# Ledger of designs, part 11: VHH binders against Putative NADH dehydrogenase/NAD(P)H nitroreductase

Target 1, 191 residues: Putative NADH dehydrogenase/NAD(P)H nitroreductase, of Methanothermobacter thermautotrophicus (o26223)
Amino acid sequence: MKLLWTSQHIKVTVHIDGKVSKMDVLEAIKTRRSIRKYQDREVPEELIDKILDAAMCGPSAVDERPWHFIVVRNREMLEKIPEVHPYGAMVKDAPVAIIVCCDSSLEKIPGFWVQDCSIASQNILLAAHSLGLGAVWTGVYPLEDRVEGIRRLFSIPEHVIPFSVIPLGYPAENPGTRDLFDPDRIHLEKW
Below, E stands for the ipSAE of ESMFold2; O stands for the ipSAE of OpenDDE; V2 stands for 0.75 times the mean of E and O plus 0.25 times the DockQ between their complexes.

## First folded at step 3 (VHH)

Design k15 (framework vhh_vobarilizumab_d1)
Fold by ESMFold2-Fast, scan of step 3:
Structure k15 (fold): chain B 191 residues (1-191), chain A 125 residues (1-125)
Amino acid sequence: as target 1 above (191 residues)
Amino acid sequence: EVQLVESGGGLVQPGGSLRLSCAASGFTFSDYAMAWYRQAPGKGRELVAGITSGGSTYYADSVKGRFTISRDNAKNTLYLQMNSLRPEDTAVYYCAKDLGYSEWDYGSGTYFDYWGQGTLVTVSS
């Protein structure tokens, strides 16, 4: 069993292999942190399947569900990502990465695919956290050089837009949680 | 009022070294990730190096092993030590402050605000 101590003194217990989570939804949302350091340990395909199932369960405008996913485990390919993504240095050290893509041919409402793919990306982060893994969202869209670099590297067709690259693995760091609740941003009845 | 003032630029010969400094004021320096960007004529701004509030660093592959980013929180100062300089390093170098509090900042194409005036580095001779 692993215990995670948060800055709010919340203790989170997960099974050591990440197969079973004791974390509820609110706890997962509040304690998820970006993880950029990973153990040299394989992530089972079962966990990736659970994460991708969760990713596809997000709300989507007019149920267009334009998302496609590339699962990258090949070390040589992971090592090339930082060459086209300047903030992707940690991807070299991850056992696996998921590339979230939009198939523009599935788009029913112009522009909403960005929100759809953002929701899928966040679901990946939350699902990974709930399963005892760490992950970080590295941005691709709307940065044209990164979009084209990732497209070329992974042979992504022109009608498909790479949106984010999410490396994940068993965490090798334990950052504290942040208390971001700000009541001054809540307005009752009117601004 | 947030201010970032870069200094230390100049003309150096290939293979030379230069140290850039960025003096920060108007915010709690230790709370924010900081970065160095550069912009060559006719090109967009490129991330050179970044450092989080906790001290973790990232480097562009073109400068990795040659440049070192560091910070002195007591002096509110960011540094970039540049060694083995090459003609392609010629650019205006900018200091940038992270917006803070965004969870996918820095690792995801960090949004930096309150960029300084820049300092010109010319590698030639």
Scores: ipSAE 0.000, ipTM 0.197, lowest interface PAE 10.6, mean pLDDT 83

Design k16 (framework vhh_8pnl_2)
Fold by ESMFold2-Fast, scan of step 3:
Structure k16 (fold): chain B 191 residues (1-191), chain A 125 residues (1-125)
Amino acid sequence: as target 1 above (191 residues)
Amino acid sequence: QGQLVESGGGLVQPGGSLRLSCADAGFTFSDYAMAWYRQAPGKERELVARITSGGSTYYADFVKGRFTISRDNAKSTLYLQMNSLKPEDTAMYYCAKDLGYSEWDYGSGTYFDYWGQGTRVTVSA
């Protein structure tokens, strides 16, 4: 067995504007919001790498890990996304977007790739939030017009299915908090 | 639930104006974002304008400066004021209640539980 040291074996503490991120998991989950307004400020590649590392750590059905990611920083390409995605207007103003895709050749059991890519998408949102960024999941699959529009725009092969478009950046809005806990949705022992 | 009713469409000459209305017979109109979509013959359905429950508006680039979306929560009615109409605006216009578009959703305004039957707008000489 041969083993080489790589950056993937190093635990990195992320600093945001010179400050250590101190958000615990429950805080991240409870305070994450869909952010659609972004500062005119670049997102460092190191933060994108951290987010994508987190995305790939999600569970997947039978460990199939069918996800692939397209990172879009090109402003002209970002400006074209709203033309194929009606709810993607904010994408043109974002410094970067991640397109979550399923490579169907990696699928081991039919249909579970949807859950797999949902998990990856949520991890992107949580990781971005924990790093001081804002993001929003814009839905692509299962709407065929959006799937084909995104596929055409980014030259995505037929065996790959675009699942979500997630613009992200430093937030230029701060939505308030609300209590969403509803005990009437919890059933003990049986329905 | 199919309780949205659009009206105000018709035939108008280029440069003319029309005001579309969408009445919601249900309750909770003020709690939801509302949107106008259109579908031209041989084209895909596209978002024209959206207004959130908080009053923030969005307009597609092709109607900015010409169309104005507004709402009257007391009357549970959505409006689209269309000015400087062009032949390219010819379409069936649909009203939709945007269930789930908020700071908490995943951009799920992909599915509207309440669509209207549409109102036709024809712009020709």
Scores: ipSAE 0.017, ipTM 0.367, lowest interface PAE 5.7, mean pLDDT 83

Design k17 (framework vhh_lunsekimig_d3)
Fold by ESMFold2-Fast, scan of step 3:
Structure k17 (fold): chain B 191 residues (1-191), chain A 125 residues (1-125)
Amino acid sequence: as target 1 above (191 residues)
Amino acid sequence: EVQLVESGGGVVQPGGSLRLSCAASGFTFSDYALYWYRQAAGIERELIASITSGGSTYYVDSVKGRFTISRDNSENTMYLQMNSLRAEDTGLYYCAKDLGYSEWDYGSGTYFDYWGQGTLVTVSS
């Protein structure tokens, strides 16, 4: 895997089984879709490391960077996630999931850790897509039952808040492109 | 146009069995996770069972071991086999499909693309 930097574009070149692919940042943003069907194929640790590196490169309020990540590959643990997360049924079928957490001891400004962890979650989705993987963000915070269920399941300490669960794998579906541009939501000069 | 049609509800005595069906049309059935929700009098609608496109299942603790969710992709139908029914199982049962291509945010089925009309299950002597 090579990272190519230019003054106008950021491009990621990925070598997978000897083949090269690349994706422009705007293309990645526009073509990323939630993927809930995965191939029965392991995701290499190198790709997870690159995704987590990208997750930590997001902007953070007062540079607090409160994020911690749990990488779950254990099939028995993945199969238990739907029991505490009703929208996480697809996690059983994924080869790996990343749990995005906030370490509240790292918080410098009240409440902005939510934005920080949202940014990290989105970077995981975009990085996964750019590397030929599919992923979906399943929400945990601010739903108290999900937060406590995930905390208990993964032995997460009280000062750490699970924010999202993101299953990922090689996609076994190819969703169509979404045209979401709505000019009625754009106001010039004022509301 | 997406449609979900539930059937199989009725009145049954405690310890009895019912099989609910959810017939689907207007989408590629095999591509979506599917859900059974229950709404009892005076309480919010809750997820009781789900089945992914890959066939993995989830059950809420209160029905685990008694209910079985299944799907028949060739018939575009999802089922809920309910055994050892209790008075507490009384309610309106709804089927729902996943939004598919949207990021799910939050809520117990509020963001589903489509709901069926519901089928009533009454467990009483």
Scores: ipSAE 0.000, ipTM 0.199, lowest interface PAE 12.1, mean pLDDT 82

Design k18 (framework vhh_7nfr_2)
Fold by ESMFold2-Fast, scan of step 3:
Order: C-alpha cells, then sequence, then structure tokens
Structure k18 (fold): chain B 191 residues (1-191), chain A 124 residues (1-124)
C-alpha cells in the first residue's frame, strides 16, 4: 500500500483592492495566522458579507445552524470590549469585529452548538485570510465572566450565548507560516 | 412537510422473508443517510441498519448481519429493508428514520424524523 495524500487543489479567485488573488484551499489553511495588528483602514461591507456567507456554509450538527452574528463597527463599542474580555485588547484597534453567537432555541441536540460555533468561527478566519484580511479568534465561551460581560455590553438576550469575538482588518503584521505536521499523532489501523 | 411512511409488515413464519418499504417526502432524500430501527414489546429501541445518502455505504447490527439487506431508490425517494431467515426475536415494530443531515450521520442514535412504524410478527 503506497501512502499518498490524494487531493486536488481548489483554486479560489478573489478581488482585493482591484487586483485578483488566487489561493489554493490547502494554501489558505496552512498560511492563515492569528493577526492582532490592523491598518487604520475601513473594511468594505461587501467583504464582511462574503465572510458571513462562508461562516454559514459550515457543517452543523443536526443541521441546526444555531449561529447568529453581531457585526460591530462602532468605535465606542469596540473600545469597551477589553473591559469585559482581558485578552481582547487588540479589538479596540480593529476597524470591525464579528461576535459569533448561539441561539439556544435553535439547538436540536444538547452541546453540539459549541462545535457549530467553532466551525463558523474557523470559516470566518479562513474567509478573511482568503480576502486579504487578518483576524483572530478571541475566546468567550465557556468563561462565565466573559459570556455575561459581552451579553450585557451588546444587549444579547438570555437565550443567546456569545461564543467568540473575532476582530478583523487589513493586517499590519506578517507572521511567518508554521510547519505543524507531526507524524506521531497519526496511527495506522489501530491506536 | 417531512413525511416517512412505512409499509410491508405482517405475520410471517420463522425462516420466512419480508420486504419493508419507506416512502419519504418533504426533503432532498439523496442528501440524507437513512436508517431502520425496531422496538419489541416492553423493550427499548434497537438500531437495525443504516445506508448513506448515495447508497455507497451500508451498516448492520450484528443481530441481523447476513440476513437483512438495506437499500434505497433515490429516484423514487424510497428506503427498503429486505429481511431473510426471520426469527421470532425479529418480532417488533420497524421504524424508518431520517438522520439529521448528511454531515451529521449517526449510527442508530441521532434521528431527525421517524415514520409511524410497521408491525412485523414472526410466529408459527
Amino acid sequence: as target 1 above (191 residues)
Amino acid sequence: QVQLQESGGGLVQPGGSLRLSCAASGFTFSDYAMSWVRQAPGEGREWVSSISGSGGSTYYADSVKGRFTIARDNVKNTLYLLMDSLKSDDTAVYYCAKDYSEWDYGSGTYFDYWGQGTQVTVSS
């Protein structure tokens, strides 16, 4: 048996700043990095719409799709996030942030909403990267103080759970890519 | 909107055969894995068999493996269970079940919709 990863690359064409960018899916996955420094430059609404479209295309347990999104562009509101999220200091410097939420009334199977919202969050990060933007996932759930802080700050109803806060913008830093492949984590046929 | 309707149950002698059918409507049938689940009197539900949306993968409980065959017709939106060499222990109400989604495939645990069931009685 010959060990070979048989995969065709999907070429994605994206229009960024009037230029065409071409990126393989595997390239996007392998080169995406957390970005915490942003240019003082507005992100067009059209790009946010594309990112949210991608977020909602993720697989969802029971096809429950419990996700809701809050798009925050208001500078005063962005500046208040670090008060309720200690590791969210970079959010105040971002031109926009997306808050990923779960509407518990849409949950069909207990607990899987965490996976659903994680999938949506990752799709936001990958879509942002493919569009020439940088983003970072800042954790909210399951930290009770952060969940309640974000809920109060953005008037989120009791049946809705804030999951993550993802600031994004044009990157003002360029961290190198990582080589994370570890063959010791791959087991053939059995553990 | 979503409907699952079983048919083909009845009384059969030990060693006999039956073919169950399940007519599905109200959803894109080929996008979802489908299952058969049975419940004997006074017992809990027992998963019997599952088939992937395309029909390319089939799974069976050890109690029925080699005797039952699951099949589907994606043009007719119909699920089948072909039951051979029936035993008295196969006596149960048989339910057609829709898995939650094609990407949330579960083996006998996670179902979105159930049919009304069809009674199978194996008796001399």
Scores: ipSAE 0.000, ipTM 0.099, lowest interface PAE 16.7, mean pLDDT 82

Design k19 (framework vhh_7nfr_2)
Fold by ESMFold2-Fast, scan of step 3:
Structure k19 (fold): chain B 191 residues (1-191), chain A 124 residues (1-124)
Amino acid sequence: as target 1 above (191 residues)
Amino acid sequence: QVQLQESGGGLVQPGGSLRLSCAASGFTFSDYAMSWVRQAPGEGREWVSSISGSGGSTYYADSVKGRFTIARDNVKNTLYLLMDSLKSDDTAVYYCAKDLGYSEWDYGLYFDYWGQGTQVTVSS
């Protein structure tokens, strides 16, 4: 008989291996879909840490790396997001959400933080997918009402701009695949 | 060219019901999420409800949840809002709006086309 060392209410660090299929980068990019329905399962802290590590590895203008992240697991806080975000209804049903923010005090070149935070957001989506999770990017910036609503809800300082809210969890839906390659959008040598 | 035409508004008494319709043309209707947005006299626009391109996902403002139902008919290219248990504070012009995104997987954050609006008045 083995003794149970972890409480059923304590988040457990897990190691992903064994029967999980590896996907290469190209497959991850091509098969990632927006997931808005989640299983009633906790996401281990280790997986969130891996996702945030990936988020911070993106390129950034003049290496300014202005991103900050708020990890939201509190059910009451998740349930309030739809009050300030019209397309955020799925967030309250997710076990966790990441809010990607820009700390404007870290900005070296005006305006490039949007690109920096977009890259961080996309890395979160790809990392989540590679780890067997589903996620969706719900837009906050540049919609002023959503920016102010999220700022107020999470006590975000005036010099910090909430950029996106990304709920994530184990997927409870399996969307079809899209073939989006359009050669008419590729111009050789000139427009 | 995109065209959105609302109908079904009118005067109803509190507790009454209305069905709003929006006839869409000029785009592949099933590829886009659709929304209802309302504007009360002297106030800003308030989002009411959204439905994904396939109809598989629906979203509601807390003020209307349990009372309103959004639906679509992708064969007829028509969006609906079924309004039950109407209250005086539901009085507004109701607009049909097309999302910039293609489907439930890729909604836009803004609406690129709006209908002319249909007046709903809950009184008496």
Scores: ipSAE 0.005, ipTM 0.224, lowest interface PAE 10.2, mean pLDDT 83

Design k20 (framework vhh_7aqx_2)
Fold by ESMFold2-Fast, scan of step 3:
Structure k20 (fold): chain B 191 residues (1-191), chain A 126 residues (1-126)
Amino acid sequence: as target 1 above (191 residues)
Amino acid sequence: QVQLQESGGGLVQAGGSLRLSCTTSGRTFSNYAFSWFRQAPGEEREFVGAISYSGGSTYYADSVKGRFTISRDNAKNTFYLQMNSLKTEDTAVYYCAAEGYSEWDYGLTTAQYDYWGQGTQVTVSS
């Protein structure tokens, strides 16, 4: 497959069902939940484009931005992910998954690509939630068997490291919101 | 600290049913995701099923999917494994486990759980 890329992504406005999203940042952060059950409903390419645009807007150490993304819609390929990622069983039932990767040739400061790809992964989760979708971060790096399994399955080059697999779709579950504020983890002035 | 204790194990004939319970004490029950693992004679401890802290998400090993159901009762600080259509291959010591709330795809391996029960024996006869 050959992707056609345009500057059209720069002009994307956030919409939910063709309407402007009114979810503020704090609401999105506090109400986002891991979603592992999806409706049998296609996710439009335009929403994936918005999510990937948001993923690339995260801060990156020395502005290295080493992230690359593989968008997987092929059902046969989605069905093979659980064979190399035992905790990715929900991926086979998702309409689409995004694989977040680090291109090590773009790394300017050793080791910070992990933080960079974590930021990109979280932005995918938040953007998906803001657009009415559900998603979950399934861990790949630093588990060597998963890294190599995903690499082989998607023909990922040796210098590129698969970091996370994020299935997404319209949610078929509602786990509710969490309330995790813990004042014992806040220290004033000193430890 | 969370303390876990299993109950409900025993001997059952193939095709029968058992319900395992895991009672918790210590920390707030609703802050934890829970799982069941089992260990057959001479084998490693394997994942059976998990339930999220809210109860809104469940996941099962393929070997038990459609036969076993995990549920929780926050008012009783207890979670359950309903085992239907039992097979001789289900014979094992069953362990309940608790981990802190997780948003990642964690909680499906033994290494991801901080608290464990002592185990309850389930024996399925032919």
Scores: ipSAE 0.005, ipTM 0.263, lowest interface PAE 10.4, mean pLDDT 83

Design k21 (from c7 with D59Y P100Y G102E S104D D106G L107S; framework vhh_7aqx_2)
Fold by ESMFold2-Fast, scan of step 3:
Structure k21 (fold): chain B 191 residues (1-191), chain A 125 residues (1-125)
Amino acid sequence: as target 1 above (191 residues)
Amino acid sequence: QVQLQESGGGLVQAGGSLRLSCTTSGRTFSNYAFSWFRQAPGEEREFVGAISYSGGSTYYADSVKGRFTISRDNAKNTFYLQMNSLKTEDTAVYYCAAEYSEWDYGSTTAQYDYWGQGTQVTVSS
């Protein structure tokens, strides 16, 4: 095998030969949990690229796809996030975080960007889980103090709205799965 | 299903700058990760730099880090290698390469599906 990448510049990943274990879609959805404790391990760039690819595959109102993403690996920057996001304390301990943003110049129909960015955020969580990582959605929009704090910290332009901050890493906790099915919330034919 | 063609090569003096372009044709330019490689006479092809499909990650060989910059323009189906502070040691045939994302496969090993024909860069002293 000829290595196309050097270990000094890119994380070298092992080619998986033979059988690869896959989590089916329903299993991934049912077993995903918010993870706030991470191993002291770097996440390969290739896994981040897979997660961002999945994030961009969500449905979008009138196909406007207004999402942009900031990938933060710099320890000093990660440590500053809790200063502007009080409930984001776990971010400083994560090896990487993704900031989901809306470029309002791409908006074709007012207000639906919130749904678009929510879909992208959830896809990040599911993709991370399917790849053996843990992640948590920390809310930014619609809390104006957090929106402005994150904007200032990452030099985000005025026409771009930071929506969520998602720290991720290899999980250092296993909270188990939840049994959330409630048939009383299902109505047949009418309310 | 992407074809690659390099341009921008030529003769340049040491300390000068040169910008290589790789124009692609085919489907879904934005789904490809792109790289530059080079090959000096009598040597093996070596990695120079890469840009991820999202443009969020760039990677460089130690020999060019701080001097070369890789970028992409999805609207023009083109990606670039900006070469500054050129040295005689940078003389080589430069190749662009594309990898359709294998992110859907159970492998994290990068593989390049398409290669250009190469463009000569000569740095004189």
Scores: ipSAE 0.000, ipTM 0.085, lowest interface PAE 20.9, mean pLDDT 80

Design k3 (from a1 with S54R G56D; framework vhh_7nfr_2)
Fold by ESMFold2-Fast, scan of step 3:
Structure k3 (fold): chain B 191 residues (1-191), chain A 126 residues (1-126)
Amino acid sequence: as target 1 above (191 residues)
Amino acid sequence: QVQLQESGGGLVQPGGSLRLSCAASGFTFSDYAMSWVRQAPGEGREWVSSISGRGDSTYYADSVKGRFTIARDNVKNTLYLLMDSLKSDDTAVYYCAKDLGYSEWDYGSGTYFDYWGQGTQVTVSS
């Protein structure tokens, strides 16, 4: 009835390859990759708390901050996500997933919640990467059947819109580097 | 070279059935979601159906739900669309499409395709 487990009760220090990992902001942005293969290892709740703290620190339109998050660790529930999300097959293999939602009752300016939830989703990806985890953003909104499927699966109220499903875990793949800087996309003073 | 080649189109009477196939090569087929997209004369492209890389999940447009079935054979690198109870409104060129998803550079949203087949014509007419 009243089982309250919060990540604030977890006192485990995260170790990556036997050491505490550190990464500056530019390094995190430039080296983050979408990771879809995960080790068979639990992610400590302390790390999930740090990731969600980072997610809530993003800017939002008129400071509405409409974000709500569902943390899914139940294997049976993770295995059902691919039934409603055709690009979510990897979620079955992840130890945990975060569902980013918009609570429309918190919306102050129409339509900007999409940008707000995008910012939260990207912060989750960057924070996970900085902590030695891999993650991938799988899109839910604006695809109506995915929105409805995720809503039904997780008993999400009608005033709440599921935006993205982000599985995460310790990476079991190491994608290569890239050079994406394209000066042809930069225009000085005028188009 | 990524190549997608459709087959199985043709002329069929209303209420009839057809099976479309798409032979894929030049990439690891099972790593990517695949889709069917159609284009009727004088209209834009309409997404029809998608299937996840492992075949665990299928998704359908409301216009075809209950009548069409998407399937894949990852051993043969082939995508299928089984079309039942065909209507005149199903008349279109049907394209097999490879989704951009499951790349380390993207996020998986669906409906975005990097490679298309040449298409196969389906005509539903008496």
Scores: ipSAE 0.035, ipTM 0.434, lowest interface PAE 4.4, mean pLDDT 85

Design k5 (from a1 with S109L; framework vhh_7nfr_2; at its last look DockQ between E and O 0.01; V2 from the best seeds 0.00; counts 0 for: pae E 7.2 > 2, placed apart)
Fold by ESMFold2, look of step 4:
Structure k5 (fold): chain B 191 residues (1-191), chain A 126 residues (1-126)
Amino acid sequence: as target 1 above (191 residues)
Amino acid sequence: QVQLQESGGGLVQPGGSLRLSCAASGFTFSDYAMSWVRQAPGEGREWVSSISGSGGSTYYADSVKGRFTIARDNVKNTLYLLMDSLKSDDTAVYYCAKDLGYSEWDYGLGTYFDYWGQGTQVTVSS
């Protein structure tokens, strides 16, 4: 077994379950599905680091990069999220979740942070998928009760806006691929 | 025009079973997650269970997990809820609900539905 958690080495690694590879970007986009059931298996910090690196590669309005990320592994905290984001056992059943936040003090163009954090959130989903993980984007903003609930739960300051909660883990389901291309949504030259 | 029609409610003794059905029309049924939501007298609506568009993934509120089973038939465009081990606390109007969009962006299962059925009453006696 190789040591996969050291940042001192740059080399190709093989995940113990036998399938770790680079995925073509179009394949990742076409095959990514929201995953809400996870194996009881830890996600190594190295993979979270790669996912967050990808999240920060997204474009942002005037390069403002307003995003901050909270990585949640504590079981008690994960189990409390449904109190302000009810229904899904999936969030409390995940080995880890990433909370995508906007630091409004970093905004350079007011109001574009939603686009910025949406781009970061989608990059998290694609990067997780490419690493053999499953994830789902669960919405916080713009639901005021959820924004304030998550802020309280994780001690997020007033000027920071929790945008999304993304639980992730090794998938325990395979919902399959969908063919969603609709040529009627494409308009040439004008509407 | 989207239509959701629930059926199968009724009066049941504690510990009994009941199967609810929801006939769906007016949209591409298999593209959307579907949910059951219930409302007890004098209370708000409570999410019960959801199923993905393909039927491959199912989700349950903690209050019903292990007792209720959600299923769908994408050929008949029908959603089902099999309820076992019923309790007085399960007494409610049960609604079939269509998700606002595709089930690939969650704002909390059971929160954002664009269409609801008329509901079917489930009463667990005493």
Scores: ipSAE 0.015, ipTM 0.326, lowest interface PAE 7.2, mean pLDDT 84
Fold by OpenDDE, look of step 4:
Structure k5 (fold): chain B 191 residues (1-191), chain A 126 residues (1-126)
Amino acid sequence: as target 1 above (191 residues)
Amino acid sequence: QVQLQESGGGLVQPGGSLRLSCAASGFTFSDYAMSWVRQAPGEGREWVSSISGSGGSTYYADSVKGRFTIARDNVKNTLYLLMDSLKSDDTAVYYCAKDLGYSEWDYGLGTYFDYWGQGTQVTVSS
């Protein structure tokens, strides 16, 4: 008798009272992977709020905190992002994306905003992962075509620079773990 | 190819016990949380229990808590469900399901499964 299998993604509602997602910070860092496939499942606003809270907790140059965030849930807009971002194909499949931007008017020291927005972007990825979501960092800056494409698409003012697009969703893939430790990249006291 | 095969179902009287097994193949078993889901006649699928990839975390529906125990043997690639104090309401087809995500998945908000077994019938009747 041939066994019948289903490989379809089927949602089963699970309710666990008092359950709170916990993940050690080192575990989050070590196990995080770029996720480019997502379930047909909405991401609660509460989780997005937590992710954005984490995004704003990173350090910035002289505490300039130049970051702004566009939260995109509109299906039409999500589907248009790949048109201006050639490596953003997965965005159209995500239930939500966060666009990290820099308001240049908030810069106190020129140029450090790239580091600030990078830290914010990474915190988004780690927070998402710790909350059971998958995400991927799709770079916008410093590629001019992508910057202008995203700017035009979302009517972003000239003084605001789109930096990254981060689609998020419940993961529909498991890329596995990686060991990226390379002792050859460590130099003691001198190169 | 991922395969899940349930066994151990049968007819038991109320108060009786059964042990279900699910043989898994075609993937790294320990990398994924596994679950039991049941479907009673005329009803939808109901989550019963889940276990993390390592086996370190277990989760139960309120309806089976204290009566059922989920376990796994990662060397044998086998998932288990120990069912004690069975009730008529436990009558259902029981499915083994593979978690779609990580081994230490949080089930607080629900979950998706990508592979299911054929199921095994459990009937509790006097």
Scores: ipSAE 0.021, ipTM 0.336, lowest interface PAE 6.5, mean pLDDT 87
Fold by ESMFold2-Fast, scan of step 3:
Structure k5 (fold): chain B 191 residues (1-191), chain A 126 residues (1-126)
Amino acid sequence: as target 1 above (191 residues)
Amino acid sequence: QVQLQESGGGLVQPGGSLRLSCAASGFTFSDYAMSWVRQAPGEGREWVSSISGSGGSTYYADSVKGRFTIARDNVKNTLYLLMDSLKSDDTAVYYCAKDLGYSEWDYGLGTYFDYWGQGTQVTVSS
């Protein structure tokens, strides 16, 4: 990975329906979908670098930042994921996957690494979407058989916990829209 | 209470076609992915196909890709499996399964089933 670290304010432009559109944060959050079908196109390393930069910008409990990432592009390795993770059978054709991991030696407060890695995973999904890619978070932790399967497949040491596998690529599907706002879940002043 | 009721199985000759149906009740059908899983005599369960809650995404096992089509009708709360060019290896009990936490809006658990139908027998024989 040849990462270029910068404090530059990034303006993202997304091509939608043959037109160039700018995606703000609320639009990105509301239009992101889990994408499981990908074009047979490589994702440039530059875009993966931007996505991982965004992943590390999330808040973490007492600033412990316990995340590590494995970037998988090797076709033979991607094809072995279904042997240890049932979801891989539907997404093995992705050009690249990111495995989000927790290094437990970086943990400052017990248990909050789950929230930290969830935030990193969501940032990967949002960043990918903002860059014109599609992705899906596939669950590993806390399913022990999947945790140990992924650990063995990618030679992950025992003090590191695989949290999620996120295949990503250029979308080959366009899922519909749904109104998810539910005012019955909002309580004023008290329950 | 969640209920899944399969129908449409039967005896068919090699090269024939069948349409399986699964009537769903007791949950918001369009919020969940649905899957077909089969079990041949003396074998373990094999995932066949899945469809997202909206119907916008469909997935197939390599063994059935190009021959089977999964579809759903969210107005009728019904899941379908259209099976063409049937082979003797397709002989199995076919189960309709509710796939928990698998939609265009979720983080996926993949093939994670919380409810199953009773199954419908498909026999491909001359």
Scores: ipSAE 0.372, ipTM 0.664, lowest interface PAE 1.9, mean pLDDT 87
ESMFold2 (binder alone), look of step 4: mean pLDDT 80; pTM 0.812

